# VHH binders against Probable 2-keto-3-deoxyxylonate dehydratase (xacE), part 11

Target 1, 289 residues: Probable 2-keto-3-deoxyxylonate dehydratase (xacE), of Haloferax volcanii (d4gp28)
Amino acid sequence: MHYHQLAVSGERRLTASRDSTTYDLTSADADLRTFGDLARVASIARTSVDRLAAELTEDADVVDDAFVDRHATVPVDAEEIWAAGVTYQISEQAREEESSMPDMYFDVYDADRPEVFFKATPSRTVEPGDAIGVRGDSEWDVPEPELGIVLRRGEIVGYTVGNDVSSRSIEGENPLYLPQAKVYDRCCSIGPCVVTPEDVEDPHELEMSMTIERDGEVIYDDATNTSEMVRSCDELVSYFTRHNTVPELAVILTGTSLVPEQPFDLQEGDHVDITIEGIGTLSNSVTTV
Below, E stands for the ipSAE of ESMFold2; O stands for the ipSAE of OpenDDE; V2 stands for 0.75 times the mean of E and O plus 0.25 times the DockQ between their complexes.

## First folded at step 3 (VHH)

Design s25 (from q6d with T50V; framework vhh_nb_b201; at its last look DockQ between E and O 0.80; V2 from the best seeds 0.00; counts 0 for: pae E 3.5 > 2)
Fold by OpenDDE, look of step 4:
Structure s25 (fold): chain B 289 residues (1-289), chain A 123 residues (1-123)
Amino acid sequence: as target 1 above (289 residues)
Amino acid sequence: QVQLQESGGGLVQAGGSLRLSCAASGFTFSSYAMGWYRQAPGKEREFVAVITRGGSTYYADSVKGRFTISRDNAKNTVYLQMNSLKPEDTAVYYCAAEGYFTYYSKDSAYDYWGQGTQVTVSS
C-alpha cells in the first residue's frame, strides 16, 4: 500500500491507498496518526504493516485523493536521514570531475565500505510541495534524485522518493567540506508517500526520472534505473546500523545517477520533480538559503 | 530489575473462562506496549494480543472475539480475559513488554518477557 502522512488543521493523520481507494486509517484508530505509529503497532502485533492497514480499512473513512494532495506532509518522521554517495558509476564520474581530489571517489566506489553520511534532521527536511534549498554561498548546486529506504529499528519497512540537494562547489573545493555541502537548511526532501516492500518487490529494479523546470520550460529531463546501483539496500543498511545507535525511524537515501551537466546550476524559482516507479512523484520548488 | 509476573492460569473446561494478569515492575509501564503470547507444546511461540500505550488493542485471528486485553497503568498490570476457551488454546501464556523509544541499539532488546503461566483447556 501507499501511505501518506497528512497535516490537517494541526492534526496528523495517516492514509493508506489500495486499489484506487484511499482510507483514513486514523479514523479507524485515533492512535495511528503517522506511518511510524502504524509500523510500530504492526511490529508489536507481529504482523505486517499492510496486513494491519488492511484490517483497519474496514473501519476507516474513505478520503479523496485531492484531500490527500492538499494536506500531505513528509511521509515518515525520520529522526535522522542519511545518504550514500558514489553508488552509481555516473555519480563517481561526476564527483571526480568536480573534486580537487578525484581519486578518493574512485577508491570508495571500489571499496568494501561505502560512503554513508549524515544528511538531514527533521528541521532540515522539506515536505512535498515546499521549497528545497540551495546555499547562498554556493556557486554550483544540484538536485540528487534518490531512492529512500525507510527504516524502523534498522529494518526496512518501506521506500520513498528523496532529494539529496547538494553543493557541488563546496564539496569539490575539499572533500572535508562534505557536511557543509550536504547538511544545511532545507537540504533534503522526501515523499510523497511510503510504499511497503511487498508492493515495491525489487528496490533494485525501479525506473527513476527527474524533470527540472525553469521559467515554465523544461531544462532537464532524464531517467535511469535503480538497477545501476552498485550497492544493495541491505548493504547500505548494514553499514548504517553496525556499531551504531539508530533512531526508531530513519531514512537512507541510496545515491544518485541523474546528474545535470555543467553549466547547469540549480536556481531559486526552479521546480524539481522526481518520480520513482511504483512510489510516486516528489515535487519541490527551489529557494536560496 | 525488570520483572513481569504472570498469574491466573490453570485448568478449565472447554467453553470456560480465565483471566490472566501480568504485574510489571522495574520499568516505566506507561511507556510500553503490553502483550500476551503463548506457546503450545511442539509449536512456536505465537502472538495473542497487544495493547498499545494509547490503549489500542490488536488480536491474533485465532482469539479475536474471545479474548480481551486491557491494562491498568496505576497498577502496572496488563490483563487477558479469555472467554469461550478451546482445547487448542492450551499453552504457556507469556506476558511481554515492548518500549516506545526514539533510539535503538542492535545490542539492546527492549522486549521483556515473563516466565509464563500454564493454561490448560480440557475437552
Scores: ipSAE 0.406, ipTM 0.747, lowest interface PAE 1.2, mean pLDDT 93
Fold by ESMFold2, look of step 4:
Structure s25 (fold): chain B 289 residues (1-289), chain A 123 residues (1-123)
Amino acid sequence: as target 1 above (289 residues)
Amino acid sequence: QVQLQESGGGLVQAGGSLRLSCAASGFTFSSYAMGWYRQAPGKEREFVAVITRGGSTYYADSVKGRFTISRDNAKNTVYLQMNSLKPEDTAVYYCAAEGYFTYYSKDSAYDYWGQGTQVTVSS
């Protein structure tokens, strides 16, 4: 199923979508207001999230897509969002040219240890439809569309879409500036929903696309496929959880090959849409922070 | 050190009632979800009922309407009231707890089990 977290007049609600119908699960059980609430109960009842939700739909109100879209928030209350880099295949031409990547990125492609780093807290993460940030002291910024792995207690419970907004100029000055290039106000968005693994046949076989509009015109439109990932979701989770006590809920953004090249620069007022097959579209405007 | 101790089992005639208790220690009881599970001879352990920290309850289909789970946070005790008992309800009944933590380690246990109490329903 696809799960959305909503804010309706200051009240949190959880919806589940199945068979083209969306159910307000909170209408059936007032204590189930978030995806985390549902996942906890499913865990202690030794049943799946989807089976528990299906039982609740018998008593739940139906809502339409417009209602969900108007009230959607982040789809999971992840205490920590982490991200991975250099996870997609590069072309033989790009590898031979070296001019498109520093030597250290080639070292990461060949290494056993993937690049996995801290990305965001809830306070730095914006909801679907809200504005992602470009930092005022950065001269070159890009959105980074990524498949997101949703974790509970370090185990995969679903997938989402993420935007790992980045300062290319700060990262380009010195690789040690990566934390400042990645972690700042409004640096991340996730959504629109969490889709459970049962509805995703293979997370490594999903089309991912991004469009960017400026002044009503499409100025970027490209796509890739998660089959191009050279690191698996399981491998990235393993490096996140090994030797690392993790929050109950977390998201790992899995990297991208869709990075707009210069002279593109993300600007205030731009509109970014990221779509992953089988999950949905994450939409954000852009502001300077 | 978490400890769960079930009591209240025994032999009962079909159609009768029993009330199981599970006394808990070694954790902040009000912060845990509590559940009941059962295992009949030659069968896998199966879910019976759960009560969340907030008091919401969930039941297996086979016991809905007949069994009621409840908790008393002041006594650190969870209960299972079993009415209209059937021979198929014969099993060892286990109390379980699942804790909510801010952070989790892969090498730690987060579900705790009691030793079980036998319930036998005679035809």
Scores: ipSAE 0.301, ipTM 0.699, lowest interface PAE 3.5, mean pLDDT 89
Fold by ESMFold2-Fast, scan of step 3:
Structure s25 (fold): chain B 289 residues (1-289), chain A 123 residues (1-123)
Amino acid sequence: as target 1 above (289 residues)
Amino acid sequence: QVQLQESGGGLVQAGGSLRLSCAASGFTFSSYAMGWYRQAPGKEREFVAVITRGGSTYYADSVKGRFTISRDNAKNTVYLQMNSLKPEDTAVYYCAAEGYFTYYSKDSAYDYWGQGTQVTVSS
């Protein structure tokens, strides 16, 4: 099932979609208003999220998909979003070309320890349909479309689409500037929904595409497959959780090979659509921060 | 000073009823989901029932329609009313409390567990 979190007149609601029908689960149980609420009860009851949702659909109201799209917020309340890099062969070479220290990126690709870094708090995360940010002091910015792993207490409970918006110019100037290149206002978006592992049986066999529009024209349109990842989702989760404090809900963005060629630079007013097979499309406009 | 103390277990005849109580102390009871689990001889601990902090209830298929979970926030107590008891319901029944935290406890899905109370249903 696909789970959306909604904000309707100040009230939070959780919906579940399967086949061609969307159900308002909050109408069946007023205590289930977020994906986290549902995941918690499923864990306590020692059942799957989808099984619990299926039972709730018997008493739930049906809602229109257009209604969901108008009221959708972030699909999960992740206390922290983390990200991984150098997880695709093409991504490593692109970073080497733009970096002042290319050997460092090559070393990470071959190492046992992957690149894993803190990406965002809720205060820096943009919901579907809202504007992602580019830094006013950056000279080259890109969207980075990525499969997101949704975790509850360090265990995989679902997947989503994410955008690891980045300043490639700041990152390329010096590796010590990575945090400033990756963490800033509106630097991340996730959505449009969370899909459970039952619907994404193999997270390493998913087509991922990105389209960017500027002034009504498509200026970027490309695709890849998560089968090109050289790091497993389980491996990335393992490195994030070990020796760390892990929040109730977290998301790990898994990296990307979709990097627009120079002289592309993400600009205010652009529109970015990222689609992952079986999950959906995450759409955002762009603003300067 | 955190404690969950179960009571009300005992021997009962098949078809009979029994009411379990779990008295909680040392934490803000109304902020926790409260659950009941059971463990029969030679089997793994299994879920029985849960009541959320808002009062919504969920049950294992094996007990639906026969058991009712409820809570009294003024008394910091959760109850399990067991009706139409069967020999298969024989087990040690455990009370558990799960908090609504933003950062998890490393040790358990439930933040607190009771010591259990034995329920024996004779044929």
Scores: ipSAE 0.730, ipTM 0.889, lowest interface PAE 1.2, mean pLDDT 90
ESMFold2 (binder alone), look of step 4: mean pLDDT 84; pTM 0.855

Design s26 (from q6d with Y58W; framework vhh_nb_b201)
Fold by ESMFold2-Fast, scan of step 3:
Structure s26 (fold): chain B 289 residues (1-289), chain A 123 residues (1-123)
Amino acid sequence: as target 1 above (289 residues)
Amino acid sequence: QVQLQESGGGLVQAGGSLRLSCAASGFTFSSYAMGWYRQAPGKEREFVATITRGGSTWYADSVKGRFTISRDNAKNTVYLQMNSLKPEDTAVYYCAAEGYFTYYSKDSAYDYWGQGTQVTVSS
């Protein structure tokens, strides 16, 4: 099933979609307002999220897709969003060309330890349909479309689409500026929904595409497949959780090979659509922060 | 700190009834979801029933219509009313509380379990 979190007149609501029908699960049980609420009950009941949701659909109100789209928020309340880099073959090439320390990226690509870094808090993450940010002090910015892994207590409970918006110019100035290049207001988006592992047969066999529109014209259009990841989802989760204290809910963005090349520069007023097979399309406009 | 203590188990004949109680201490009871699990000899521990903070309930298919879970927040107690008992219901019954914490470490327990209470249903 596909799960959306909504905000409707100050109320939070959770919907589940299967076979072109969308159900308002919160109408069946007022305690179930977020994906985290549903995942917790499923865990206590020792059942799958999808099985629990299926039972709730018998008593739930049906809503239309336009209603979901109007009210959609982030699909999961992750206390922390983390990200991985240098996980696809082509992303290493792009990063090396932009860095003052290009050999560093080869070292990470070939190493046992992957690049894993903190990306965002809820306060820095924008909703589907809202504006992602480019820094006012940045000269070169890109969207980075990525498969997101949704975790509860460090265990995979689902997948989503994410955008690891980045300042390439700040990153390229010095490796010590990576946090400022990656973490800032509106630096991240996730959505449109969470899909459970039961609906994703293999997270390493998913088509991922991105289009960017400027002034009504498509200026970027490319696709890749998560099969190009040289790191597994399980490996990235393992490095995040080991020797760490993890939040109840987290998302790990898994990296990307869809890197717009210079002279591309993400601009205020652009529109970005990222689609992952079996999950959906994450859409955002762009603003300066 | 957290303690869960089950009571009310015993021997009963098929078709009979028992009411299990679980007394909780050491946490803000009203903020926790509470559940009942059981483990029969030679079987894995299985879910029986849960009740959320707001009072919503879920049951295993094998007990729907026969068992009722309830809670009394003033007494920090969760109950399992078991009616129309069958020999297949024979098991040790465990009370469980699942806390909602912002952070979890690998080697820490964030779920709490009672000691269990034996229920035996004779034919």
Scores: ipSAE 0.377, ipTM 0.726, lowest interface PAE 3.1, mean pLDDT 89

Design s29 (from q6d with A96T; framework vhh_nb_b201)
Fold by ESMFold2-Fast, scan of step 3:
Structure s29 (fold): chain B 289 residues (1-289), chain A 123 residues (1-123)
Amino acid sequence: as target 1 above (289 residues)
Amino acid sequence: QVQLQESGGGLVQAGGSLRLSCAASGFTFSSYAMGWYRQAPGKEREFVATITRGGSTYYADSVKGRFTISRDNAKNTVYLQMNSLKPEDTAVYYCTAEGYFTYYSKDSAYDYWGQGTQVTVSS
């Protein structure tokens, strides 16, 4: 099932979609207002999220897709969003051009320890349909379309689409500037929904595409497949959770091979659409922060 | 400090009834989901019933229609009314409290468990 979190008339609501029908689960149980609420009850009841949702649909109101799109917010309240890099073959070459230490990329690509870094808090995360940010002090910025892993207490509960918006110029200046290149106002977006593992047969066999529009013209259009990921989702989760205190809900963005090359530069007024097979399309405009 | 104290267990004949109570202290009871799990000898703990902070209830298939969970927020107590008891219901019953996650709250970081109360159903 596909789960959306909504904000409607000052209240939060959780919807579940299956076979072209969308149900307002909050109408069946007023305590289920977020994906986290549903995942918690499923855990307490020792059942799957989808099984619990299916039982709730029997008593839930039906809503239309236009209503969902109009009221959609971030699909999960992740206290922390983390990200992985150098997880696809092409990202090695792109990052090597930006780095002051190119050999580090090949070391990471072949190493046991992947590149995993902190990406965003909710205050830096942009909901679907809102504006992602480019830094006013950055000279080269890119969107980075990525499969997101949704975790509850370190365990996979779903997947989403994410955008690891980055300053490539700041990143390429010095490895110590990675946090400033990756973490800033409006630096991340996730959505449009959470899809449970039951609906994602294999997270490493998903088509992922991105288009970027500027002044009504498509200036970028490319696609990849998560099968090109050289790190497994389970591996990235294991490195995030080990020796760490993990939040109740977290998202890990898994990296990408879809990085526009110079002379492309993400600019205010651009529009970015990222689509992952079986999940949906995450859409954002762009603003300067 | 969080405490969950179960009571009401005991020996009962098949077809009989028992009412379990769990008195809670040390947290904001009305903000927590409350539940019951049970464990028979040699088996893992299994879910029995839960009641959400707003009063919605969920049951394991094995007890549905026979057991009723309820809560009294004024008394900080959760109840499990067990009817039509079967020998298969014999187990230690545990009360549990699980908080709700919110962006600004970490109260949900821990699940709390009581000491358990023995229920024995004779044929």
Scores: ipSAE 0.156, ipTM 0.590, lowest interface PAE 5.4, mean pLDDT 88

Design s32 (from q6d with Y110F; framework vhh_nb_b201)
Fold by ESMFold2-Fast, scan of step 3:
Structure s32 (fold): chain B 289 residues (1-289), chain A 123 residues (1-123)
Amino acid sequence: as target 1 above (289 residues)
Amino acid sequence: QVQLQESGGGLVQAGGSLRLSCAASGFTFSSYAMGWYRQAPGKEREFVATITRGGSTYYADSVKGRFTISRDNAKNTVYLQMNSLKPEDTAVYYCAAEGYFTYYSKDSAFDYWGQGTQVTVSS
């Protein structure tokens, strides 16, 4: 099932979609207002999220897709969003052009330890339909479309779409500037929904695409497949959770091979659409922060 | 200091009723979901019923319509009213509390469990 979190007239509501029908689960149980609420009850009842949701649909109100789109917020209340980099296959041509890439990039690509870093708090995370940010002090900015892993107490409970918006110019100045290149106001977006593992046959066999529009014209359009990931979702989760204190809910963005090359520069007024097979499309406008 | 104490178990004839109680201390009871689980000889512990901190209730299919879970936050107590008891309901019944925390560490206890109370239903 696909789960959306909504804000309707100051109230939070949780919806579940199955076979082209969307149900307002909060109408069946007023205590279930977030995906986290549903996941907690499912855990206590020792059942799956989807099984519990299916039971609730018997008493739930049906809502239309336009209502969901109008009221959608972030699909999960992740206390922390983390991200991984250098996780997709590097072509033979790119490796042969290694003088254009820092040695540290290849060191990480070939290493046992992956690149994993802190990305965002809720205060820096943008909901579907709202504006992602580019830094006012940055000279080159890009969206980074990624599969997101949704975790409860360090265990996978679902997947979503994410955007690891980044300042490539600040990142390129010095490795010590990575946090400032990656963490800032409106630096991240997740959505449009959470899909449970039962609905994702294989997280490493999903088509992922991104389209960017400027002044009504498509200026970027490309696609990849999560099968190009050389790091598994389980491996990334393992590195995040080991030797760490984990939040009740977290998201890990898994990296990407889709990064627009220079002279592309993400600008105020652009519109970004990221689609992952079986999950949906995360859409955002762009503003300067 | 966290304690969950079950009571109200015993021997009862098929078709009879029992009311189990679980008295909680050492934590903010109203901030926890409360549940009942049972374990029959030679079987794994299975879910029976839960009540959320807001009062919503969920039941295993095997007990739905016969058992009722409730809570009294003023007394820090959760109850399980068991009606129309059957021999297959014979088990040790455990009270459990699951908190809503922001962060978890490797060595933290996330949930609390009681010692259990025996329920025996004769044919």
Scores: ipSAE 0.573, ipTM 0.836, lowest interface PAE 2.0, mean pLDDT 90

Design s34 (framework vhh_nb_b201)
Fold by ESMFold2-Fast, scan of step 3:
Order: C-alpha cells, then sequence, then structure tokens
Structure s34 (fold): chain B 289 residues (1-289), chain A 121 residues (1-121)
C-alpha cells in the first residue's frame, strides 16, 4: 500500500491507497493520524503495516486522489533525516571535477566505511509541492534524487522518494564545508508517500528518474536504477544505527548517480520531478533562501 | 510505580471459557494501547490481542473469533474474554501497556507478571 499524511482543516489524517482506491484510515481509527502511529500499532500487534491497514479499510471512508494531492504533507514525521553519498557507480570525471581534493570520493567509494551524514530536521524539510531551497551564498547548486529508507527505531518500515539538495560550490571549497553545503533552510524534501517493504520486493531493482523544467522547457531528463548502488540499504542502515542514538522515526537518503553536470545550476523558478518505480513522483519548485 | 496486575487464569477443559483481567496503575491509562501476549513452554512470547486508546482491536489469526479484548478506562482495566479454548492456548498470559502517544513520538512499554492458563485436552 501507499501511505499519505494529510493536513485537512487543522487535522492530521492518514490515508492508504491500494488498487486505485484511497482510504482515510483516520476515519476508521481516530488515533491513527500519521504513518508513525500506524507503524507503532503494527509493531505492537506483531503484524505488517499493510495487513493492519487492510483490516482498517473495512471501516474507512474512501477519498479521491485529487483530495489527497491537495492536502498531502511530508509522508512521515522523521525526527532526523540522514543521507549517504558516493553510493552509486562513480565516474572518474565526476570525482575530479566537483572537489578541491579529487581523490577523496574515490577513497570513500573503495572504503568499507560509506559516506553517511546528517541531512535535515523537520524544520528544514519541505513537503511535496512546496519549494526546495538554494543558498543565496552558493554559486552552483543541484538536486540529488534518492531512494529514501524509512526507519522506526532503526528498523526498515518503508521507502519514499527524497531530494538531497546541495551546494556543490560550497562542498567543493573544502571537505569541512560539507555540513553547510548539505544542511540549510529548505535543503531537503521527501514524498509523496511511504511504500511498505511488502510492496517493494527489492529496493535495489527500482528505476529512478528526474526531470527539471525551466521557463516551461525540460532542461534535464535522465534515469538510473537502484541496481547501480554499490552499497546496500542494509549496509547504510547498519552504519547509521551502530554506535549511535537512533530516533523513533528517521529517513536515510541513499545517494544518487543522477546529478546534472556543469554548467547546470539549479535556479529559482525551476521545477523538479523525481520518480521512483513503485513509489511515485516527488515534485518541488525552487526558491532562494 | 507503574503496575500491571493480571488475574483470571487457571485450569479449564477444552471448549471452555476464561476471562482475564489486567488492573493498571501509575500512568495515564486512557492514553495507552493495551495488549495481551502469551508464552507457551519452550516458545517465544507471542502476540494475542491489542486494543488502542480509541478502542480499535487487533487479534492474532490463531485467536480470531474466539477471543475478545476490551477495556474500561474508568477502572483502568483491560480484559481478555477467551472462548472455545484449545490445548494449544496453554501459556502464561501477559498484560502489556504499549505507548501510543502521537503528541510525543516515544513511549515505553510496561509488562505485568503474567497469569497461567492451562487447557486440558
Amino acid sequence: as target 1 above (289 residues)
Amino acid sequence: QVQLQESGGGLVQAGGSLRLSCAASGFTFSRYAMGWYRQAPGKEREFVATITSGGRTYYADSVKGRFTISRDNAKNTVYLQMNSLKPEDTAVYYCAAEGYFTYYPSAYDYWGQGTQVTVSS
């Protein structure tokens, strides 16, 4: 099933979609208002999220997909969003062009320890349909379309689409500027929904595509497959959770090979669509922060 | 100071009925999901039934149609009505208070001491 979190007249609601029908689960159980609520109850009941949702659909109101689109918010209340980099098959050209230290990414690519870093809090994360940010002090910015892993207490409970918006110019100045290149106002978006592991047979066999439009014209259009990840989702989760304090809900963005090459620069007024097979499309406009 | 105390267990013949009760104190009962779990000799503890703070119920497939969970918020008590009991229902039954606080993302689980249910063949 696909799960959306909605904000309707000041009230939070959770929906589940299956076979072109969308159910308002909150109408069946007023205590189930977020994906986190559903995941918690499923864990307590020792059942799957989808099985629990299926039982609730018997008493749930049906809603239109257009209604969901109008009211959709972030699909999960992640206390922390973390991200991974250098996780896909790497080109020699990309490694050399983006850093003042050209061998750094190659070293990480070949290492046992992956690149894993803190990305966002809820206050820095924008919902589907809202504007992602480019820093006013940045000279080169890119979207980074990524499969997101949804975790409850360090355990995988679902997947989503994410955008690890980044300042390549600040990152390229010095490796110590990575946090400023990655963490800022509106630096991240996740959505449109969460899909449970039961509906994603293999998270390493999903087509991922991105289009970028400027002034009504497509200026970027490319695709990859998560099969090109040289790091597994389980490996990334393992490195995030080991020796760490794990929040109740978190998302890990898994990296990407879909980064527009120079001279591309993400600009105010651009529109970004990221689609992952079996999950859906995360859409955002762009603003300067 | 959190306390969960089970009662109502005992010996019963196959096809019989028992009602378990769990009296809770030391926390805001109405805000917690309440559940029943059981552990048979030599097996891991397994889920039986849960009731949310709003009253929605969920059951393990093995007990659906035979067991009914309910709660009384005025008495801070959760119940498990067990009908058509089978020898395979023999286990120690545990009451659990399971965090269900959407306002705060984390709540801790609390467990009772358990009550023995034995079903003769």
Scores: ipSAE 0.000, ipTM 0.212, lowest interface PAE 17.1, mean pLDDT 86

Design s35 (framework vhh_nb_b201)
Fold by ESMFold2-Fast, scan of step 3:
Structure s35 (fold): chain B 289 residues (1-289), chain A 121 residues (1-121)
Amino acid sequence: as target 1 above (289 residues)
Amino acid sequence: QVQLQESGGGLVQAGGSLRLSCAASGFTFSSYAMGWYRQAPGKEREFVATITSGGRTYYADSVKGRFTISRDNAKNTVYLQMNSLKPEDTAVYYCAAEGYFRYYPSEYDYWGQGTQVTVSS
């Protein structure tokens, strides 16, 4: 199932979509208003999220997809969003072409320990349809489309689409500026929904694409596949959870190979669409922060 | 402030050797990847070799096994040892320094003036 969180007239509502029908689960049980609520109840009842949702659909109101799109918020209330980098395959030809790439990236690519870093709090994360940010002090900015892993208490409960918006110019000045390059106002978006592992048989076999529009014209259009990931989702989760305090709900963004090269620069007024097979499209405009 | 100065170019006969040097100033040399590029008349600038800040080397297929790139961080200098030179190696050779960028090839931020290498048949 595809789960959306909505904000409607000051109320939070949780919907589930199956076989082209969308159900307002909150209409069946007023205590189930977020994906976290549903996951918690499923855990207590020792059942799957999808099985619990299926039982609720018998008493739930049906809503149209346009209603969901108009009212959609972040699909999960992640207390923390973390991200991974250097996770996609680098060919020998690409290694030769990326001759200016610093040793530290090749060292991480070849190492047991992956790059895993803190990305965002809820206050820095924007919902589908809202504006992602580029820093006013940055000279080169890019969107980074990524598969997101949704965790409850360190265990995988679903997947989503994410955007690890980044200042490449600030990152390129010095590796110690990575936090400032990655963490700022509106630096991250996730959505449009959470899909459970039952609907994503293999998270390492999904087409991922991104288009960027400026002044009504497509200026970027490219695609990759999560099969190019050389790090497994389980491996990244393992490194995030070990020796760490894990929140009730978290998201890990898994990295990307789709980063527009110069002279591309993300600008105010751009529109970014990121699509992952079986999940959906995360759409955002761009503003300067 | 940032400056790259190439030297060691010249005329050499086919099968001969040359050693190019590039002296760098105005930045923290040891933190930069350093590379060599070349441009023959009527052609675009092409990659030859690079050496990362940690000493890892990469070469174009056309020069692999014949050219060796190295660096001396104490002298802020990068070198290109060219052996078994061929007439097709004739070009202006440019030294380049690149800052820290992620995931994709970036153009080198700093370029030298170039040094001419001419290989006679």
Scores: ipSAE 0.000, ipTM 0.179, lowest interface PAE 15.9, mean pLDDT 87

Design s36 (framework vhh_nb_b201)
Fold by ESMFold2-Fast, scan of step 3:
Structure s36 (fold): chain B 289 residues (1-289), chain A 121 residues (1-121)
Amino acid sequence: as target 1 above (289 residues)
Amino acid sequence: QVQLQESGGGLVQAGGSLRLSCAASGFTFSSYAMAWYRQAPGKEREFVATITRGGSTYYADSVKGRFTISRDNAKNTVYLQMNSLKPEDTAVYYCAAEGWFKYYPSAYDYWGQGTQVTVSS
């Protein structure tokens, strides 16, 4: 099932979509308002999220897809969002040119320890349809489309789409500026929904595409597949959770190979669409922060 | 809009020196690694030297100890100081700007037109 979290007239509501029908689960039980609520109850009841949701649909009101799209918020209340980098295949050409690349890039690519970093809090995370941010002090900014892993107490409970918005110019000045290049107001978006593992046969066999539009014209359009990841979702989760305090709900963004090259620069008024097979499309406009 | 313009090439005798310059415009120079490549007649283009955004330098074994790459971010210019030149250094030398290597799909986004270096025996 596909789960959306909605904000409707000041109320939070949880919906579940199955077989082209969307059900308002909150209409069946007023205590179920978030994906986290549903996941917690399923855990206590020793059942799957999808089985619990299926039982609730018998008593739930039906809503249309346009209603869901208008009211969609972040699909999960992740207390922390983390991200990974250098996770997709390096081409043969890149390896031949390796003497021209920073040593640390190849060191990380070849190492047991992946690049994993803190990305966002809820206060820095933008909902579907709202504006992602570019820093006012940045000269080169890009969206980074990524598969997101949804975790409850460090265990995978679903997947979503994410955008690891980044300042390349700030990161390019000095490796010590990575946190400022990655963590700032409106630096991250997740959505549109959470899809459970039962609906994703293999998270490493999903098509991922991104389109960027400026002044009504498509200026970027490319695609990749999560099969190009050289790091598994389980590996990234393992490195995030080991020796760490894991929040109740977290998302880890898994990296990308889709990054626009200069002279592309993400600008105020741009529109970004990121689509992952079986999950959906995360759409955001762009503003300067 | 993006341009890389090489200069400083010419004819020099073996054991001599030349300094190449590459003036860049149309992109954020400080965010790019800059490199020099060369191509001799009938051969593939080969790597010579690179300087990263942070100032680290890397050289092909054939030029190490003889060539020095440097950059001036205030002038948007990269340089190649070539000392102890050999006849086998004869080639067209190209300036290149490399984007973000961390998220690789291509090696170099921008290339200059090239400048001829001829080393007589």
Scores: ipSAE 0.000, ipTM 0.260, lowest interface PAE 11.6, mean pLDDT 87

